VH-VL binders against b9luv3. Designs and how they scored, part 1

Every score and structure here is a prediction.

Target 1, 134 residues: b9luv3
Amino acid sequence: MVSLGLVVARFNDSVTEPMAEAAREAATDRDAVIVDEVSVPGAYDSPLAADRLARRDDVDAVAVVGAIVTGDTDHDHVIASATADKLTQVSLDRDTPVTFGVSGPGMSGAEARERIDKGADAAEAAIDLADELD
Below, numbering starts at 1 at the first letter of every chain, in headers, positions and changes, except where a header shows other numbers; antibody chains aren't numbered by Kabat.
ipSAE, averaged over its two directions, is called F for ESMFold2-Fast, E for ESMFold2 and O for OpenDDE. V2 adds 0.75 times the mean of E and O to 0.25 times the DockQ between the complexes of E and O.
Where letters were taken out, [cut] stands.

## First folded at step 5 (VH-VL)

Design e3
Fold by ESMFold2, look of step 7:
Structure e3 (fold): chain C 134 residues (1-134), chain A 122 residues (1-122), chain B 107 residues (1-107)
Amino acid sequence: as target 1 above (134 residues)
Amino acid sequence: QVQLVQSGAEVKKPGASVKLSCKASGYTFTKYWINWVRQAPGKGLEWIARIYPGDSDTYYNEKFQGRATLTADKSTSTAYMQLSSLRSEDTAVYFCARGRWVYHTGSYMDVWGQGTTVTVSS
Amino acid sequence: DIVMTQSPSSLSASVGDRVTITCQASQSISRYVAWYQQKPGKAPKALIYWASTLQSGVPDRFTGSGSGTDFTLTISSLQPEDFADYFCQQYYSTPYTFGGGTKVEIK
């Protein structure tokens, strides 16, 4: 059984809370358990929370869900890139899979269902990596 | 298997418009970006624009803004690019390509259509 | 726009040779680089993404490396099917841009 940590960004919670719900459902469907959830202000703040979860010996992988929808496509890409870089560093430093499901840079008013799927994708990827790398 | 199948070759006069199609199959059309890229004969690749079929969100290379229009039809899993005010310099092979913003994969183009040749001549 | 400066523009090589192609970005782009192979009359084929992750079905003689501004594609032992054009691409921000290409020809 995979024990998953979940990081949820509060920015644009009309998008991120459904993503988090989808991640929880995906974990249940895969017989994984979410042992802790951490809320952060925005996706850019997620690396610290992911690090805190990845330190725990009862966390096999971390999934991060967030929205980066500021209306400026280039700014959204910069935020997403910087976040992905730091999350990769956490993953390597902690020898713990860390995945990032984000409502993509350059999305504006995106359909809720499509963003929900990205939350599930992040959780499923984290579980797959935990199984492969343990 | 994942496939992008593009419409056939086009021959146009300067000043005309062309509408190219890109039919997707083998994946969830609304969960991936579709990019459009062109390649003039003997030249490199030039990115034109992208669309997210799920909500029709678009971004255009400023070079093509005002002339290129991207649309998508979710019911047929088909993306379209219309290019107006054609000039001889628009003669190229036009590719559609699937991209997705996901951790580690981003918006790179993992599956490409076969290309559509557009020739603009008097 | 982020400029991707690719070198060399062409090279001649023999089967079995090791080939190195480089791209330099005009600003830091982290690891948001992909590499493509293109044969005459065909669409590009993805080889590598995230600077070093091998696309499924691509032989392991292809390797990518780099982060920040400097990126490298290496073919460890050229095979007859590897004679093609190669392009790098940044996907850090729009407009996405490609290197000028490298033609790898039979010597």
Scores: ipSAE 0.006, ipTM 0.551, lowest interface PAE 12.4, mean pLDDT 85
Fold by OpenDDE, look of step 7:
Structure e3 (fold): chain C 134 residues (1-134), chain A 122 residues (1-122), chain B 107 residues (1-107)
Amino acid sequence: as target 1 above (134 residues)
Amino acid sequence: QVQLVQSGAEVKKPGASVKLSCKASGYTFTKYWINWVRQAPGKGLEWIARIYPGDSDTYYNEKFQGRATLTADKSTSTAYMQLSSLRSEDTAVYFCARGRWVYHTGSYMDVWGQGTTVTVSS
Amino acid sequence: DIVMTQSPSSLSASVGDRVTITCQASQSISRYVAWYQQKPGKAPKALIYWASTLQSGVPDRFTGSGSGTDFTLTISSLQPEDFADYFCQQYYSTPYTFGGGTKVEIK
């Protein structure tokens, strides 16, 4: 049985909460267990939480869920790039799968709401990686 | 089985340095912290530092800051502790121990090396 | 640093006795407490973690309890192999710190 850590970025909670729920359901469907769940203000804040979860020996993989909606500037791209880079770094440094279930950038709120399944995808990917790389 | 095997006893003069080794086996070396703890003769246990071999992240007891240096070699699954500017007070048995990181932060030590005696005397 | 005050420093007991060792933390440390047994010339052995969870392979005559600042290790019925030193440890925050130890001697 795969043990998952789940990080949920709260920003855009109307989207991220359903994403998190999708992740939880996916874990259940795959007979995995979420041993801990951490909420963070936004996607940019997820690396620290992911790192702490990845360091745990009772965590086989970490799924990160969030939504980055575009604004008037390229700030969403900056956040997405930084977040993806650091989460990848966490995965490599901790030798633990960390999956990127963060929607965006370059999408509207409406588009984000159409991508709730990305939460499930992140959880499933985490489980698959944990199984494959074990 | 999980096992930590430490290097042999050391005898040093004051002011010298010592480098101890701790070879791990039976588990994924990069996934668990390694702690170093010492015990002076007839005394209690004192935590020195810990290292995460995955990325060599380290935390030091401030008492040893600048004097203790932890390293880890992934290729040989071996952790090292170097202690410099040795004093007579550093005479002790030094243990490496695997940290269990569960629930939140921090870890207890579930597997210990056999210990290495370090004697500092003129 | 968090101080772990362990008591008693030593005690004498007989086989079959109930033994209780306590540790008091200088601040609340939730359940981040471990207990170890150490025999002469040997490395410490983990007995309890998370204040009350029994380490795998440890006899259930060993029990840990407590949360916050006050913690207890209990040996329900002391066995010959239980005569040793015992230490508590907090891993709530670095630097990790240990109690002063308790020597359990044969009466």
Scores: ipSAE 0.052, ipTM 0.726, lowest interface PAE 2.6, mean pLDDT 93

## First folded at step 7 (VH-VL)

Design p5
Fold by OpenDDE, look of step 7:
Structure p5 (fold): chain C 134 residues (1-134), chain A 122 residues (1-122), chain B 112 residues (1-112)
Amino acid sequence: as target 1 above (134 residues)
Amino acid sequence: QVQLVQSGAEVKKPGASVKVSCKGSGYTFTKYWMHWVRQAPGQRLEWIGEIYPGDSDTYYNQKFKGRVTLTVDISASTAYMELSSLRSEDTAVYYCARGRWVYHTGSYMDVWGQGTLVTVSS
Amino acid sequence: DVVMTQSPLSLPVTPGEPASISCRSSQSLLHSRGNTYLSWYLQKPGQSPQLLIYGISNRFSGVPDRFSGSGSGTDFTLKISRVEAEDVGVYYCMQGTHQPYTFGQGTKVEIK
């Protein structure tokens, strides 16, 4: 049985809450267990939470869920790039799978809502990696 | 127990506005969508719009062309539906309903208020 | 808008007998990942609608197992294996895939 940590970015929670629920359901469907769940303000804040979960012996993999919606500038791209880079770093440093279930950038709120299944994708990818790299 | 309690019946004249309230209890108000649906006499249920109290994200049925405004008071766990420029055709029972939106099951409404009759007459 | 069409609109039933209601959508309700968002509601006389089935075939909590939902794409069915007196009311299908969400005309189930 794979033990998951789940990080949920709260920004745009009309989308991220359903994404988190999709991740929880996916874990259940794959006979995995979420041993802990951490909420953070936004996707940019997820690396620290992911790192803390990845340090735990009872965590086999971490799934990160969030939604980055386009604003007035390219700020969404900056956030997405920074987040992806640091989550990858966490995965490598901790030798623990950390999956990127953050939608965006370059999308509207409506488009984000159409992509809530990315939460499930993140959970499933985390489980797959845990199984494969164990 | 999850419960939605709506405000009482309203009688309005054409051109006026009406604001219906819906108080939620027994659940985390900010974590569930709130839908509004109406039912005119002898007609099918009609979706008006939805609001997510957590961030006030809102979607409207474009049929109402800006006449509808959905709002929430988080401190009171209460959702509001305001309909302006009332017409006789707006006479209906208006319902609030708690909604779910998950990739596996989509949008559905699992708990409904008791309904509010709005009558528009000259 | 997606048009939901139910049949029949009126369904008289003898207690203990089965009932079947059809719901057809004007376009596919298939969403990403192969999921389809169709739900069923019952409005008993003088009451608010209540959820029966969500996600085509999932019974809501407290709903008797004599209710079942099935279908795919554009064709869906609600079945009652043994109709009881308490099942009297108007049944509605609803698509939750495309905005605006839309309901069927309703099927009035009555006891003969």
Scores: ipSAE 0.346, ipTM 0.807, lowest interface PAE 2.1, mean pLDDT 94
Fold by ESMFold2, look of step 8:
Structure p5 (fold): chain C 134 residues (1-134), chain A 122 residues (1-122), chain B 112 residues (1-112)
Amino acid sequence: as target 1 above (134 residues)
Amino acid sequence: QVQLVQSGAEVKKPGASVKVSCKGSGYTFTKYWMHWVRQAPGQRLEWIGEIYPGDSDTYYNQKFKGRVTLTVDISASTAYMELSSLRSEDTAVYYCARGRWVYHTGSYMDVWGQGTLVTVSS
Amino acid sequence: DVVMTQSPLSLPVTPGEPASISCRSSQSLLHSRGNTYLSWYLQKPGQSPQLLIYGISNRFSGVPDRFSGSGSGTDFTLKISRVEAEDVGVYYCMQGTHQPYTFGQGTKVEIK
């Protein structure tokens, strides 16, 4: 019923590939279909891909999954915030839900499950928004 | 055919370091986790850590805090485990094992190396 | 660390008869989205471990259908419906839900 676009930022693919798999499964569990999937180098590159997907008449919502490098600097937080701001702008400009599932800096190995689930969360949120606005 | 071939047995004194190699063949080295597991004589298997050669993401068992380092040489399709400050209780067979992490089923180790006996004695 | 406890630790069997190995974890292995990361390995005499079961009940490629896994939460079971001579060795459960990943003590299966 919901047609979803998926953007996968490939930086840190040990994390982002499982996030993308979780997103695909969440879509299947909700009887949604991923009509196109676009791979980009990093999370900062995702707004262009999201914009291209959101322009399509056959895309009801876009989910973006990505990872921000673990580190001890504020630079990682700036990148995450800038990406979220641009994705929000795409969503408003295209009148299309765009969600951002991000695995953030500072998470330990014990938190690996929480990071991966953010991919499923992004897909579910995109579907929920598409359903509510449809 | 997928294979993991490890370096040969080593005898070390307490306080020394050992670096065990594990060469993978028959698969895309950068797309699978490499785990390290040891087995002391007559004891259970013990997970040491894992590394993803594709992006060098690594996780360590905290039991080995500060003593273990996992590295890879992608051009040689080879993973390494270095264990420092060796003690007699580190005497064990050390295995490398290829693994996948799959959201539904988690981490599992589908191909194992032949094992490397490390003996620590004075 | 999550402690994995196997029982029995020694299991003498007669060929053709069933065998059952229990594995219990000190913490739930159930993830909130329904995934549980438990696997079973067999180490035959003089060999490296080999994967039998992953994700509780999925047989790895080439593993005979006489092997089956079940369980949930903290309590898991490996069953061999009819033991064959080639099944001797030490069986280990392993949890991959919580790092560090941990193995059970092993169950040594021997022919009586």
Scores: ipSAE 0.252, ipTM 0.770, lowest interface PAE 4.4, mean pLDDT 88

## First folded at step 8 (VH-VL)

Design q4
Fold by ESMFold2, look of step 9:
Structure q4 (fold): chain C 134 residues (1-134), chain A 122 residues (1-122), chain B 112 residues (1-112)
Amino acid sequence: as target 1 above (134 residues)
Amino acid sequence: QVQLVQSGAEVKKPGASVKVSCKGSGYTFTKYWMHWVRQAPGQRLEWIGEIYPGDSDTYYNQKFKGRVTLTVDISASTAYMELSSLRSEDTAVYYCARGRWVYKTGSYMDVWGQGTLVTVSS
Amino acid sequence: DVVMTQSPLSLPVTPGEPASISCRSSQSLLHSRGNTYLSWYLQKPGQSPQLLIYGISNRFSGVPDRFSGSGSGTDFTLKISRVEAEDVGVYYCMQGTHQPYTFGQGTKVEIK
């Protein structure tokens, strides 16, 4: 029923690879299909990939997964905020749900593993929005 | 054939540091976690921490706060565990172990090194 | 830290008979979205530990089908349907839901 595009940032693939796995499982559990996946170097690179997926006729929504891990820095916060702003703009420009599953910097080891769920959350939110706005 | 080969046994005095190496072969070193686990004589296994060589993402058991450092040398496919401010209760066999992380099943350690005995003489 | 408690601590067995090892955690091992991170290892005499079971019940590659795992929440079990001489050693459960990861105290399986 719902057709998804998935964008996966490779930076911190110790986290983002499992996040993508969680997103795929969530899609399967909801009877959604991921029609294409795009791998990008980092989260900041995701808006163009999300735009390319969102403009497709066979894509109902896009989920983006990425992580910012390590010590708190102003650079990490700027990257996360700028990415979120641009993904929101893609969503509005394409009239297509675009969700962003990311966790912020400064999380402890236990917290870092909890961010895997945010991949599933992003996929579920994308599906929910596609259904609700259809 | 996946192998983890550790450096040889060490004898240290209290207050010193030790650095144990673990060389991986037969797999893509940057795509699997490396765990460190120790076993004191007659005691259970104790997890020290883990590092992902691909991005250096690192988690530590807080019991070792400020004393342990995990690092990797990707070009040599080698992981290192350095433990400082040694005391007699740090006497143990130290293992490296390659780990998989799967979102449904979590962390597990599928290949182990031969172990490195570190003896701290008081 | 999550305490993992195994019973029995010593398990003498007759080859060909079944064996069962219990592992109990001091708190639930359910992680978010229903996943449970519980694994079993065997340390044979003079060897490093080796993985048997992960994710409660998934048999690692090359592990004989006489090994099976089960459980939920705080209570987990490793079963050996027909013990063989090569199964001798110390069995450990490990939880990976809560850092630090913690092991049980071990169950020594030996021939009687």
Scores: ipSAE 0.426, ipTM 0.808, lowest interface PAE 2.6, mean pLDDT 88
Fold by OpenDDE, look of step 8:
Order: structure tokens, then sequence, then C-alpha cells
Structure q4 (fold): chain C 134 residues (1-134), chain A 122 residues (1-122), chain B 112 residues (1-112)
């Protein structure tokens, strides 16, 4: 059984809460368990939480969900890039799968709502990686 | 128990505005969508729009062409629907309804307010 | 907008007998990952609509098991295995796949 950590960026929670729920459900469907869930203000804040989860012995992989919608900030691409880069760094430094379930940038809120299943994808990818790289 | 209580009936003249309130209780107000649906006499239910109190994300039926404004007062757990430039055709019972959005089951309204009759007449 | 068409519009039923309501959408309600967002509501006389079925076939909490939903794509059905007096009202299907969300015309179920 794979043990997951879940990081939920709460900015645009209308989208990220359903994404988190999708991730939780996906974990259940795959007979995985979410051993801890951490909320952070925005996607940019997720690396620290992911890192802390990835350092735990009881965590096999970390899924990060969030939504970066164009128009919320002038730096949506910068935030997305920085977040992706640091999450990758966490995965490498901790030798623990960290999956990127953050929608955007370059999309509207409506488009983000169409991609809520990205939360499930993140969880499934985390589980797959944990199984493959174990 | 989850409950939505709406404001009382309104009588307005054409061109005026109306603001209907919907107070939620028995649940975390900021974690559920609030939909607004109206029902004109003898017509089908019509979706007006939805708002997520947690971040004020809002979507409107474009049919209303900007006449509708959805807002929330989190401290009061109350949602508001304002409809401007009222027409006789806007005469209807207006409902607020708590919504869910789950990727497997989609968007649906699980709890409804008692409705607010808005009458537009000259 | 997606047009939802119900049939019949009026359905007189003898208590204890089954009832079936059809709902057809003008376009497929299939969303991503094979999900379809169709729900059913009942509006009893003088009351607000209430949720019966969501996600095609999921009964809402407290809804009797005599209610069932089925269908796919563009064709959906609500069935009542044994109609009771308390089931009288107008039934609406609603698609939640495409915005704006749209309802059927309603099917008025009455006791003969």
Amino acid sequence: as target 1 above (134 residues)
Amino acid sequence: QVQLVQSGAEVKKPGASVKVSCKGSGYTFTKYWMHWVRQAPGQRLEWIGEIYPGDSDTYYNQKFKGRVTLTVDISASTAYMELSSLRSEDTAVYYCARGRWVYKTGSYMDVWGQGTLVTVSS
Amino acid sequence: DVVMTQSPLSLPVTPGEPASISCRSSQSLLHSRGNTYLSWYLQKPGQSPQLLIYGISNRFSGVPDRFSGSGSGTDFTLKISRVEAEDVGVYYCMQGTHQPYTFGQGTKVEIK
C-alpha cells in the first residue's frame, strides 16, 4: 500500500478543493492512503510543505494540487515555473516522488474548472511513481 | 441540518433593481457553491449563476447580459443576488441552492431555499 | 445552450404502479474521463425543488430506493418502481456538464 502526502494550495479554492477531493478519491480507488494533508495559501508556497512531507519515513510520495489562473496575478507564469522547479528539486533532493497537480498558468477560471481531474492525475501519478521507483 | 433561508417577496417596477438574500446554516458556508435558479410562471427552471463564497469565484448565465450580480457576506453566511433593469419577464420565484462540484458526478444542487417571489409590474 | 427534453410532460399514475420519465439532451453530456453530469429533482406542490438523483444514478440522502436513474450520452431515465401519493409533483432533469446548466420542461406526476 502506497502512503501519500497531499499538499493543497488554497488559492482559487473553488477549484482546488474539488481537485483535492479528486486526489483523495483517486487514492482510495487505488488502495492508497493519504497519511497527511497540508494546506498552503498558494501554489508558490507548496514546495516547503511538499519537502516536509517528503522527508517523512511514512510518506512514499507527495501529490501537490493547486490552480494558477491567468489574471489573478501578473506573474502567473513565474509562479508556475518557480513552483514546478522547486517541487522537482524537492523530489530529487528527497528521492521521493512529488507530482505536479497544479493547473495553469495561461488559463481562465472556467478552464481550470474543466481540469479538476488533474488532482486525481497527480495522486495516481504519485502512486505509480512510488510503485515503480520503490 | 443544512438550511437556506431567503428574503421575502419583492414587488418592483420595470427598470428597478432587486436584491435577494440567502442565508446558509448548518454547514461551512465557504466550502460550497451557491447557485441561483428562477422559475417563471408556467416555465421551466432557469439557471442564473453560481458563486463560491470561499473565493468569490462566480459564473453567470450570459442570457442575463450583465444584469445579475452575485455576492456573499461570509461573516453573515449570506449570499446575495441582485438583478437590475428589471422587466416583466423577470417575474419569477428565485431560488438559492447549495451546490456541489465533484469531478465524477458534476455540478448539482442538493439543498434549496424556500424561494423568493419577485414581481415586476408597472 | 443544451436543450433538455422530457417525456412525457404529464404522467398520471395509479398508486402502486411504476412510472418512467425520459430526459433527452440536445448534445452529449459526456464530460472528461467518461463522466456524465445529469441530475433529477422533484418539486412537490407548493414547495422548492429537491434533489433526487445526481450523477445519473446516485440517490441523494434520504431518497427512497423506489427511485432510480439510468442512461448515458443523451438519453436518461428516471424510474419510480411503485408510485406513492407523496411522489406527486413536477420532476426535472438537469444537465451540469455544459454551462449554462439547463433543466428539462418538467414532468407532472399525478395520481389517477
Scores: ipSAE 0.577, ipTM 0.873, lowest interface PAE 1.0, mean pLDDT 95

## First folded at step 9 (VH-VL)

Design r2
Fold by ESMFold2, look of step 10:
Structure r2 (fold): chain C 134 residues (1-134), chain A 122 residues (1-122), chain B 112 residues (1-112)
Amino acid sequence: as target 1 above (134 residues)
Amino acid sequence: QVQLVQSGAEVKKPGASVKVSCKGSGYTFTKYWMHWVRQAPGQRLEWIGEIYPGDSDTYYNQKFKGRVTLTVDISASTAYMELSSLRSEDTAVYYCARGRWVYKTGSYMDVWGQGTLVTVSS
Amino acid sequence: DVVMTQSPLSLPVTPGEPASISCRSSQSLLYSRGNTYLSWYLQKPGQSPQLLIYGISNRFSGVPDRFSGSGSGTDFTLKISRVEAEDVGVYYCMQGTHYPYTFGQGTKVEIK
C-alpha cells in the first residue's frame, strides 16, 4: 500500500481542483492513501511543499498538480521549466518519487479532459515509482 | 433558492451585436461554471460555451468562429454572453445555466435561467 | 462534433405505463479511467430545461425514483417506470466527454 503526499496549486482552480480530484480517485483505484494534502498559491510555489512532504517518514511518494494559464509566452515556459527542475531536485535530494502533473492552457481544439487527466497521471506515476523503487 | 435571472428579450438587425446578462443568486458565484445554451425555434439545444467566474477560464463552441465572448462581473454575480455579427439564424432563446464539473460524472447543468429571446430580423 | 441520436423522436404514453428513450453517440463517451459524461434533461412545455440524470445513472436532487438511466460506450437509455402527467415534455441527452458538448434531437413525450 503506497502512502502518497499531494500538493495542489490553487491558481486556475477551474482546472486544478478537477486535477486534484482525479489524483485522489486514481490513488483510491490503486489502493493507495493520501496521507496529507498541501495547498499552495501557484505551481511555482510547489517545490517547498513537495520537499516538506517528501521528507516525512510516512510518505512514500509525492504528486504535484498545477496549471499554467498561458503556454504561448516565454514567462509561462520559464515558470514551468523552473518548477519541474526544482521538483526533480527535491526528488533526488529526498530519495523519494516526486511527480508533476501540470496542465497547459486550454486554448482551443484540444481535449480539455487531457489536461485534467494529468492529475491522475501524476498520482499513478508516483505510485508506480514507489512500488518499483521500494 | 439558487436562481439565475436573465435580461429581457432583444430585437436586433443583422450585423449587430447582443449582450445577454445572467445574474446568479443563492450560491457561491465563483465556484460554479456558467454555461450558455441556445435553442432556435423547433431545434435542439445547442451549447455555446462556458466560463468559470473564479478564474475566468473559458471554452467556446468553435461553431461561432470567435463571434461569442463570455465575461463575468464577480462583484455583481453576473455573467454576460455577447454575440456579434448577428444573422437571422441566430434567432433563438438563449439560456444561461449553472454547472459543476466533477471528474467522476463530468459536466452537468443543474440550474437554468428563464431564457432570453433574441430575434434577428431585417 | 459528436452526434447524439435519440429514438423515438415522439413518444405518446398512457399515464401509469413505462417509457424508454434511447440515446446513441457517434463516438464512445467513455473517458479515461472508466468515467462517462452523459446527462439527461427535461424541458417541460413553456419552461427551461431541467436536469434529471448525470453521469449516466445519478438522479439529480429532487428527481423522482421512477427515472433511471443506464448504458455505456455509445448506447444509453432513460427509463420512466410509470409515466405521470407532469412528465410530459421534451427529453434531451447530452454528452460532455468531447468538446463541444452536444445534445440529442429530443424526444417529445406526450399523453395519448
Scores: ipSAE 0.462, ipTM 0.817, lowest interface PAE 2.3, mean pLDDT 89
Fold by OpenDDE, look of step 10:
Structure r2 (fold): chain C 134 residues (1-134), chain A 122 residues (1-122), chain B 112 residues (1-112)
Amino acid sequence: as target 1 above (134 residues)
Amino acid sequence: QVQLVQSGAEVKKPGASVKVSCKGSGYTFTKYWMHWVRQAPGQRLEWIGEIYPGDSDTYYNQKFKGRVTLTVDISASTAYMELSSLRSEDTAVYYCARGRWVYKTGSYMDVWGQGTLVTVSS
Amino acid sequence: DVVMTQSPLSLPVTPGEPASISCRSSQSLLYSRGNTYLSWYLQKPGQSPQLLIYGISNRFSGVPDRFSGSGSGTDFTLKISRVEAEDVGVYYCMQGTHYPYTFGQGTKVEIK
């Protein structure tokens, strides 16, 4: 049985809550267990939480879910790039799968709503990596 | 217990605006969608729009062509539906309803207000 | 917009007898990964609508087990195994898959 850590970036909660639920359901369907779930304010804050979870011996992989919706500036791209880079770094440094279930950038709220499945995808990818790289 | 209490009946003239309130209690207001649905006499239920108080995400039925504005006052746990440029066809009972968009089972409306009659007549 | 079509529109029933209401959508209500957002509501005389079934077949809290929902794609059914006097009212199906959400015409269930 694969043990998952789940990080939920809560910004745009109308979308990220369903994404988290999708991740939880995916874990259940794959007979995996979420041993801990950590909420963070936004996607930018997820690397620290992911790192903390990845250090744990009882965590086989970490799934990170969030939604970065486009604003009036390029801020969403900055956040997305920084988040993706650091989550990858966490995965490598900790030798623990960390999957990127953060939607965006460059999308509207409606487009984010259409990508709720990314939460499930992140959980499944985490499980698959845990199984393959074990 | 969860309940939604709406404002009282309104009588308006064509061209006027109406603002209906819906106060939620017994639950975390920011974690559930608030839907608005109306029912004209002898007609089917008609979805107006929804708003998520937690981040103000909002979706409208385009049928209303920008005449509807949904808002919330989080501190008062109250949702508002404003309909402008009223016409006789807008005469209906207007309902607020709590909803949750949940993966696999959303979207549905599990608790309804008592309804607000809005009458538009010259 | 997705058109929801119910049949019959009027359903007189003898107490204790079963009832069945059909709801058909003009297009598939499948969202993703088999998820379909179809719900059923009952509006009793002089009252607000109340939720009966969500996600095609899930009974809402407090709803008697004589109510059941089924279906997939574009065809859905609400069944009442044995109609009681308190079941009188207008039943509506609703799709929550596509914006805007839309309701059926309603089926009026009455006691013979």
Scores: ipSAE 0.818, ipTM 0.930, lowest interface PAE 0.6, mean pLDDT 95

